# VH-VL binders against Apolipoprotein N-acyltransferase (lnt), part 33

Target 1, 229 residues: Apolipoprotein N-acyltransferase (lnt), of Prochlorococcus marinus subsp. pastoris (q7v0g7r236to464)
Amino acid sequence: WQTNMPTREKTNFKNQFINDKLISAQKIALSNDAKLLITPEGTLNNNFNLNFKSKIRMLAGGFRNSKNGLRSSLLGYQIGDKTYSSFIDKHRLVPLGEKIPGFLNIFSRGLSAVGGIQPGSDSRFFKWKFTQPLAIAICYEITDGFKIRNAVKSGAELIISAANLDPYPRKLHYQFLSLARVRSIENKKDNIIISNTGPSGLISEEGKIIKLFDPNTEQNDVVNPNFSI
Short names: E, the ipSAE of ESMFold2; O, the ipSAE of ESMFold2 at other seeds; V2, 0.75 times the mean of E and O plus 0.25 times the DockQ between their complexes.

## First folded at step 13 (VH-VL)

Design g3 (from z3 with heavy chain S31T G105S; framework fv_rovalpituzumab; at its last look DockQ between E and O 0.64; V2 from the best seeds 0.00; counts 0 for: pae O 3.4 > 2)
Fold by ESMFold2 at other seeds, look of step 13:
Structure g3 (fold): chain C 229 residues (1-229), chain A 121 residues (1-121), chain B 107 residues (1-107)
Amino acid sequence: as target 1 above (229 residues)
Amino acid sequence: QVQLVQSGAEVKKPGASVKVSCKASGYTFTTYHMNWVRQAPGQGLEWMGWISWYSGDTNYADDFKGRVTMTTDTSTSTAYMELRSLRSDDTAVYYCARGPYEDWSEYFDYWGQGTLVTVSS
Amino acid sequence: EIVMTQSPATLSVSPGERATLSCKASQSVSDYLAWYQQKPGQAPRLLIYGASTRATGIPARFSGSGSGTEFTLTISSLQSEDFAVYYCQQYWRYPITFGQGTKLEIK
């Protein structure tokens, strides 16, 4: 490992490390005819740029700068992108655009227009071109069954649960898995789980674990979720 | 401008290990994988796998999983391939190879000169 | 894995004539197909990639065609330096695989 390098050189090395990992993952995904690559929460650093054009549609866990500070997000890359073209943030109350009850939404649109923030920032519904609609849960959001159910009611056909569980003990990893299974059963939808050091795999709409990877080993693999109708 | 220079020929006994080096120069290697391909005397070409330079990710062909280890040293621009538990049918010329500079497709426009590894009792 | 089968195993042709080498894949590889030339004691040399695109510095007498499962390398007006072994290679799916080779000899 390089430890005595200037900070600028350490940043370039880490950037190249992440790009190398993404290229390796895209090569494997393309070789298996995958349609979508998903990476865990926090995979990309803030202000990260690909040094290549993405060859596969990718939802990558990372960070983005917003006017109200740094956001944890799943960042969407279309084929040909070097920078993300879409995103879904972790739900947080934004001080300049606080959430207002829905029956006051028309009244509050004048109040929130300053930030350009649309009601539904807390929505877990995500729609891309050329993919089925998705329900997205980032980390703690798996505990909010109402928001996931609302995304499914809006037409989401698959649940994607992304997390970074590095700082947490294994007991919390098991709780995360259990919650993901409950979300799959309650909504009758398959759930793809992506985490860096915790459980990753595929859970069926009946809550059955179809595939589960070793949480302490970096792994790339292709799963084929069953879309419910 | 691009050069891949490999270590010299080696003679080994069955059961031993061999580590072949491949020093790269004349391009940035940080966005490309290094591939290893071997050729037994009078035979065709056999892909062994690749390694990513900075991340260390590997993709090994099934016939070599468990016996091969690929590594890189980015400070010296050198890739290594180690093959363990050598058998007489591992006698071959071992090549490092890479794809085009602006692409990461696995067709190989640059090859090392080859390293003959002979395994005999 | 995708098996690449070349035919014929050997091809005897006179200088100045045309050679046609065949490569067949066990599954579709789209146009992710490369051709190499190898002379004794040398590393392989890339001729064609993408089934039909000549690599830099390759003479126009080399041409590739085909897609899917059947591919052809054509060498028009053979030169003395063209007598060698030729390999096809797919890079569509892992593992990367090569054909067994076609030796091009002087008749």
Scores: ipSAE 0.347, ipTM 0.723, lowest interface PAE 3.2, mean pLDDT 77
Fold by ESMFold2, look of step 14:
Structure g3 (fold): chain C 229 residues (1-229), chain A 121 residues (1-121), chain B 107 residues (1-107)
Amino acid sequence: as target 1 above (229 residues)
Amino acid sequence: QVQLVQSGAEVKKPGASVKVSCKASGYTFTTYHMNWVRQAPGQGLEWMGWISWYSGDTNYADDFKGRVTMTTDTSTSTAYMELRSLRSDDTAVYYCARGPYEDWSEYFDYWGQGTLVTVSS
Amino acid sequence: EIVMTQSPATLSVSPGERATLSCKASQSVSDYLAWYQQKPGQAPRLLIYGASTRATGIPARFSGSGSGTEFTLTISSLQSEDFAVYYCQQYWRYPITFGQGTKLEIK
C-alpha cells in the first residue's frame, strides 16, 4: 500500500517551491535593474497566488480559470500584486478542417497530455499598463506568422515567445528557435525567447542570435531588446 | 521563540573542507532564504551568499564562488554551508542569518550564535 | 560592488553623552540601509533598518537618518551597555556589503 501525503501539504510544498523560485528571480532581476520579469509557459498553476507582493512587473506563464474552462496564459503582475491583473490566453492549437503537420502533431500530443486546456482568442497582440505593446506567441503559436504580423501591425514593438519544451526532443527545440528567428526577420522586431528546457535568449530584428542560453540549465539573466518606433 | 542554532567550533588543516549547520527552531517561518556571513578575528562582516529553503537556488558572493556549497534540509529545518579548499585566512566565525519574512529584504533580524572555524597547520 | 565606509573608526565618549556615527556608500542605496550593534563574543544585533526604522525591542535612544549615500546613527544619552562595535550594511544591490565598523569606547 502506498503512503500518501495529505493533499493540503502536497499543495503547500509546490506553492512554497514556486514562490521561492519567483523570489529568487525577482531578487536577481532587481539587483540588475531589470524592468520586466518573464517566465516560461506553465510556470504557475491555476488559482496560484504569490505569498508576497511582486516587486517587479512580471509576465508569468501559467493557467487560469475562465467561464469556458482552463486556459494556458501569460499572466501579468504589476508591482504590489499577489494575483495577476492582466493576461493573454493561448489560442487554438490546430486549425479545423486541416491535416495536422508532423511538427504540430508532436506539439499537439504534448499539449493534449496536459488535458482540459481551453483555447483562447486568436489575437497575439498584448497591451498592458506601463509596458509597450507586445506580440505574444505561446509554444507552437510561433508557427503562425500571420497572427504575429497582425500584432506587429497593430503596434506591437517586441515579440515574446514563451514555451514549455520539456516533453519534446532536441530536434524540435531547434525548429522552435528557427521559427523564432524567422518571426524576428519578417516583422523587423526583436524576439525574446523564454523556455524551461529549450532555447532562451534574444534574437535581433535581423534574425541574429544576440544571446542564447544553455537549454538544459536554469537561467535568469537580463537582456535589453530594441523597441520599434 | 525563533532561534538559529549552529554546529560547534571546528579546527581544520589547510586544504580540508568544513560544513557548518544552522537549525531553525521554535515557531519560525523558514520560507525564503538563509544567508551566511563570516567575520575574521578582529575584522568586519563579510556576506558569503544565500540559499533558498525550498527551491535550492543560491546566490554566492564572487570571492566564494567555486569553493562554497550551500544546501538545506527542509524536513529538519536545517541549512548547511560547506567551504572547501580551506586556507589560513578562512579562519573566522561563520554566522547564519535570516531576513524579515514579509519583505524578503536582506537585512538580518535573526542571527545564529556563530561557529568558529580555525584553519591551522 | 557598493563600498560602505564608516567614520570615525573609534569614538570615545562618556555615558550620558550623545554619539553620532556616520556611514557613506560609494553609490546610492536609497534607504536600504541597516545598522547593527556587536558586543564581544556575540552575534550582531539589528538596530535600524530602512535607514530610520527602529527594529523591534530597540530602545528609543537609537535613531537613524539619511538616504542615498550618507547615513547617520545617533545614540542619545549613552548607556554603559551601548559601548560596542557598530556596523552599517546596505541591501540595495548584491553583493551585500557592510561597513568596516565604528568602535564606541568609554571616554
Scores: ipSAE 0.353, ipTM 0.728, lowest interface PAE 3.1, mean pLDDT 77
ESMFold2, look of step 13: ipSAE 0.292; ipTM 0.682
ESMFold2 (binder alone), look of step 13: mean pLDDT 92; pTM 0.943
ESMFold2 (binder alone), look of step 14: mean pLDDT 92; pTM 0.946
ESMFold2 at other seeds, look of step 14: ipSAE 0.338; ipTM 0.714

Design k1 (from y5 with light chain Y97W; framework fv_flanvotumab; at its last look DockQ between E and O 0.84; V2 from the best seeds 0.00; counts 0 for: pae E 5.5 > 2)
Fold by ESMFold2 at other seeds, look of step 13:
Structure k1 (fold): chain C 229 residues (1-229), chain A 121 residues (1-121), chain B 108 residues (1-108)
Amino acid sequence: as target 1 above (229 residues)
Amino acid sequence: QVQLVQSGSELKKPGASVKISCKASGYTFTSYSMNWVRQAPGQGLESMGWINTYTGEPTYAQGFTGRFVFSMDTSVSTAYLQISSLKAEDTAIYYCAREPLDWYGDYFDSWGQGTLVTVSS
Amino acid sequence: EIVLTQSPATLSLSPGERATLSCRASQSISSYLAWYQQKPGQAPRLLIYDASNRATGIPARFSGSGSGTDFTLTISSLEPEDFAVYYCQQSYNFPPWTFGQGTKLEIK
């Protein structure tokens, strides 16, 4: 069946739905005095527009158009922003001529199938006006301990791991969690994990799982990570 | 009581510049966006854009991305609009307008009295 | 770009009559619409936000309705002070936010 509805009308309906969900999430975050709202990888579609000015700092998984193509990113919205003011692009791609281990190959094949995504900067250090520096891992980037260590050595005080694990088996969800624990231990930093259908929660700098939410449920909750010395 | 008090009317020649002030009182300046709205003689209202009073970063509507500069000084709760290289078509009343951070749209709950800028040879 | 078209351009009525002002958007803007009143030599005054919510201090005779593309401002019984120009304004999506061209409500 074919529809003759303009593409912009379809985009506006989808855009409004995502905006309504973000409004609900911000209301919950503010009612709990949260300082930062984080959404999973790929939460925002391409050409997404926020219909309101953000009331809370928000790192939202989405896409941006760069000079060399579409990028998968975490997009930073400051209080009062209607457009993102900062971003960090997903970086790691499959190396040329090298086979990737099974679980990385699954992530890589799923990632490489999306919309011509281009690699971004290899740095995982993210510093934002009026906030403490962060180390960011988008999906399989959690496997790159060197990049996360470098971000922490550059001053990052917290690790944020954002992923969309919806297309992957539950065993890979556990492996993602295990890798996040390793990154917390080796860097002595808390790690906030945000995923769509996989593990989400807080891991302490000692690798202890402080809080872990049930997989495959829509959940909005507040965690309070510690800033480590 | 919320008040927005703008600087007085200006008479300028083409090519000059003008800086309009908007002094806010009765509320926390950084908790509301500050918008600028233009009204040419006998015409309707035209949004020029806003400044994020929390970050200090301006956003300009299409057509206002060149000669128009929004700025602010939070220490005196004042927003500014500067127009450079004035042209005859810049003749208008310029309003500042306060906008709450609301989930359901950008609306202007308080307005300055307006500043008439007249550009003539 | 979202265009707001107000109708009629001019509405001539007497005090005590009911006024109905229309605002149509070129695409759906959900309920992201506000109404303003502007008297000669004065700044606009917010009447309605979010399509139907009266702003603080606005008399009950003012009401807003509509969603999507069609919006209406109704003044149930006109008072002498209600004769002014009325603007609708949308804020759906990223700029430019737009105003309608205005409806002049004048004494018949």
Scores: ipSAE 0.269, ipTM 0.671, lowest interface PAE 4.6, mean pLDDT 79
Fold by ESMFold2, look of step 13:
Structure k1 (fold): chain C 229 residues (1-229), chain A 121 residues (1-121), chain B 108 residues (1-108)
Amino acid sequence: as target 1 above (229 residues)
Amino acid sequence: QVQLVQSGSELKKPGASVKISCKASGYTFTSYSMNWVRQAPGQGLESMGWINTYTGEPTYAQGFTGRFVFSMDTSVSTAYLQISSLKAEDTAIYYCAREPLDWYGDYFDSWGQGTLVTVSS
Amino acid sequence: EIVLTQSPATLSLSPGERATLSCRASQSISSYLAWYQQKPGQAPRLLIYDASNRATGIPARFSGSGSGTDFTLTISSLEPEDFAVYYCQQSYNFPPWTFGQGTKLEIK
């Protein structure tokens, strides 16, 4: 009596919804003359494919398969790309002799619960053709000031902080925002924060919150960060 | 007006190489992907792959990842297809076709006139 | 991966008649289907994109319909210049995009 759709068709349905959302977001970005579209961690599902060629540079939170397993990543799509041409993988937190804050234990337990994710490169420097270099922090990676500093010393002109804070308590959302402000101050770089249910907006190189969008609401908006270099 | 003008027909012996050009005019070259399509005598159309004219990165269809090379020169708005180690089965008409960056599909809105490559001993 | 099957393989009709050409996909491709016309010695010409949108300069007698797996190209009243080979093409999945095997529309 009770039947299920084939798994392949269920995957196609999810991909179509994501593609429709991305098309809408790119249309909004283009109408506002945006140069880069950023989506939160985990926006794209596993084995996602665009059904269109990107019309804007896009950094999308998603997953990729590597030879060592599935990676959580920000995936880079250049103009004209239908598949990502660049990526930066989420890195498993590795303390460098520092005390681990209590909230990192919560992040670690939450990350382990989602399963199936392999650790990636520990460098947070990201550059691909025709774009300025970026320092990338995915979720709890914002706590690793050493790696963000190294990316800035390597030439990164802007910090991008992408997260899915949906599984975490609101107290942790405030801590995430506070850490993002510290990274902006210590590196003298603007920091763009993009999250699905937590804080999203722009932090100045002085640590001031220039824009902060309403949490728990879907938003597509344009910010114009300063490039200090 | 949009035009794609390909280089002339070629007669080649097995083992030789050929480089086909596709000169684009009437539009911004980097705003449209360039595709290559093969049609063997009496056969249908077969997509060979494409080049992202914004980045210069080629993507090859299955079966075209070895002897076939896509390249371009944006300064003269020209795409190239090079075929090495030609075989008799490479005898075909080779088309270039441009592809707009549309929201809901990939289709070829302008085609070159085709370049016949004949490989015979 | 995705196979497009066109039917009939050959369609023999007279000028003034209605032509109906079918293209069936092996899995859903939403509306990501285009139709092309190719006359002997010529490059293909785009007729229809996104299943139903007529390309610029294509006469109103050409129309496309369908979604999912079943697609149709209709020529409401055949003109002498319409006798050619017609191909459908899908762009739903990652390259290579595939073409159907073609339908030859010939004069009865």
Scores: ipSAE 0.134, ipTM 0.644, lowest interface PAE 5.5, mean pLDDT 78
ESMFold2 (binder alone), look of step 13: mean pLDDT 91; pTM 0.928

Design k2 (from y5 with light chain S91H F94W; framework fv_flanvotumab; at its last look DockQ between E and O 0.66; V2 from the best seeds 0.00; counts 0 for: pae O 5.8 > 2)
Fold by ESMFold2, look of step 13:
Structure k2 (fold): chain C 229 residues (1-229), chain A 121 residues (1-121), chain B 108 residues (1-108)
Amino acid sequence: as target 1 above (229 residues)
Amino acid sequence: QVQLVQSGSELKKPGASVKISCKASGYTFTSYSMNWVRQAPGQGLESMGWINTYTGEPTYAQGFTGRFVFSMDTSVSTAYLQISSLKAEDTAIYYCAREPLDWYGDYFDSWGQGTLVTVSS
Amino acid sequence: EIVLTQSPATLSLSPGERATLSCRASQSISSYLAWYQQKPGQAPRLLIYDASNRATGIPARFSGSGSGTDFTLTISSLEPEDFAVYYCQQHYNWPPYTFGQGTKLEIK
């Protein structure tokens, strides 16, 4: 009984490419004495493992397989991890007190097009070992000011806004930025924005854009948010 | 000088437990993961997994997720492998090994001397 | 799982001869392959990492080459202490990291 050589899928090449990109990003972060590396929503595929042990704490946008289905998450890698040890899952929109029907409608279309994504916890507070508490907004979650405010009241010292804006027109990219500025102002907290094809940068607690990188280009840089407020 | 010194050989009966120690010196213990590798008599090398010495979280290879437990005590720079409900097929030499800090550095530049565990009735 | 196949299983040579040991991966591992030497009763000893880099203290007669799926370890002029079992190991993808089955290099 003989078997032929099976057709080889290219998943290892794709994973190697992502691993090489992450190594490059971690080298830059370490060269600048950064404490945390953050990547956009959807950067990592499900069942993705690093081919190296992380050299810096990293919150990477990606997918995870849960008992209740596929989740879109920020995945937490501690120093020395090859697999994430913590996570916060994206949750579905909960329109409450927000006056952005067109914005929510467009995001709802994008959410349905992703397919297979299960909702996560409502809370946007994220605390994990050896780091300060964070308020997390994945994509459309920045529209829910109540949940972000609750995370800040629970002790979050920084807002992290991660997104994949590929499915959406560029007009929504600027609306995403505007909403992130509002969240920073109303909570008096800096907001780090990380997106793949949209805006990425740092917004101050006053809503000022301290740093904004060119969309649609690969960029790594270090920002210094204020954790005292 | 990096050194990994393992506990001595063990002779056990089936159903017993064993706890192998691996004491590290010459480097910052919590900065490098500790790996465990098994070699059955006359056979090759088999990676069992590792413990993240910074967080204390173990990661196990397939086939080592039940009766095998990695642990550590950072106060004495020591990693441990505990094997419960020993079976005859657990007879092997167990090595601890350290990897370098290189990127894609999951190769082992320092090895313990090995601990022979013999399981016989 | 990435399978590493070493050849030959046994290589019989005399001191002074050139040894060439092969390791083939079931899929591309770029250059992330290590070579180890293991003498009877001893722990493995790292010889080569990243396919071609000699580990600290390894004599110049040991060299590694290859990338992708085909790798070789070469010992340019065998010395009596070089007769041992040699293992390759991929350090490209988890889980699990895998070793080849070994090549025994013995005195002719």
Scores: ipSAE 0.077, ipTM 0.613, lowest interface PAE 5.7, mean pLDDT 77
Fold by ESMFold2 at other seeds, look of step 13:
Structure k2 (fold): chain C 229 residues (1-229), chain A 121 residues (1-121), chain B 108 residues (1-108)
Amino acid sequence: as target 1 above (229 residues)
Amino acid sequence: QVQLVQSGSELKKPGASVKISCKASGYTFTSYSMNWVRQAPGQGLESMGWINTYTGEPTYAQGFTGRFVFSMDTSVSTAYLQISSLKAEDTAIYYCAREPLDWYGDYFDSWGQGTLVTVSS
Amino acid sequence: EIVLTQSPATLSLSPGERATLSCRASQSISSYLAWYQQKPGQAPRLLIYDASNRATGIPARFSGSGSGTDFTLTISSLEPEDFAVYYCQQHYNWPPYTFGQGTKLEIK
């Protein structure tokens, strides 16, 4: 057993690091009166549980176990949750881009492995207890304008685009941003973009980039999207 | 001041059900999860899980999924523990407990007085 | 699951003496350990959280120390009301948050 203790200790250190970063992010969000914290695709490990009860509504990129498979998901934590209470699974997997290349910056890098992750529901409508309905695109799901349009027609008031773009060339990062702008314009809805190494920010319903963070930086900031229309 | 007042002791036969109440006062009920802790006679403390009083969703520790149900009524700031199909080994004191709002605050700063449930044939 | 082992199981001392109670975790829990006092027929009372922070209303004679796997509760000068059962509890990982088996502090 002593041999397993060093391995288990290393695992516990990584989980504490992720939890400390999440606490720091929630503190910043609360100090700015934010109502929702969003993290990039793949931020959390498989079956990750918070070591604290969430103080803010949080949509975090991560993984969940489903029957006979692992799903890449955006996981919903309500106030008071330690375990996610809602989720929306990634539907459109990109097998080449799902490989995990390195071992650095684990908080900013999610896990989405080829062959170990199964597609989820194709609906992008996300209805959440105590909040407005959302349209969700994980990674290159933003390319499916029909699914996003249908979520908006079903009542979604905001588009959320989450991605892990680290494995991809920078020209694909700009394609992601361009597609997010198109989704905002065609649906007349604001779009919040959260990525680990690519563009993050807010795109208005008119397609204007209201806020865009520098790529390849760790940043926490508050945006106020327009829920009208 | 924070107070947790539980319902009185219960004497039950095997196969019956019991519902224990825990009425909270002195704080905002929906801001703090309500925990349940069991202590069998002459034994230590065992966490059973909690109910998220903001959402109403329960979370159960392993071994407490099935016959144990957490519920609440926010209009009277009261949490409930229901135990169905009582067995003799369910004989214990059941505590409700509140945790603080600290970030790593899954320890219990306020406890109910405990409710003894005795199951005997 | 994180197992907490308390020692000794029973500690017999006189009022005025110093008590030292140990709690060992099966894996590192950083500093996320709490101590409780329980007298017969009463609910547990929080003494220490985060290994070393005294809870509100707890006398200064109670102190906690430790991190990682080894933790200590110290009562510097025992009062008659301090003879009780003491439990440690980890508040590091779910599920489940676990308690030690208890140390009974009794009058010699």
Scores: ipSAE 0.070, ipTM 0.614, lowest interface PAE 5.8, mean pLDDT 77
ESMFold2 (binder alone), look of step 13: mean pLDDT 91; pTM 0.924

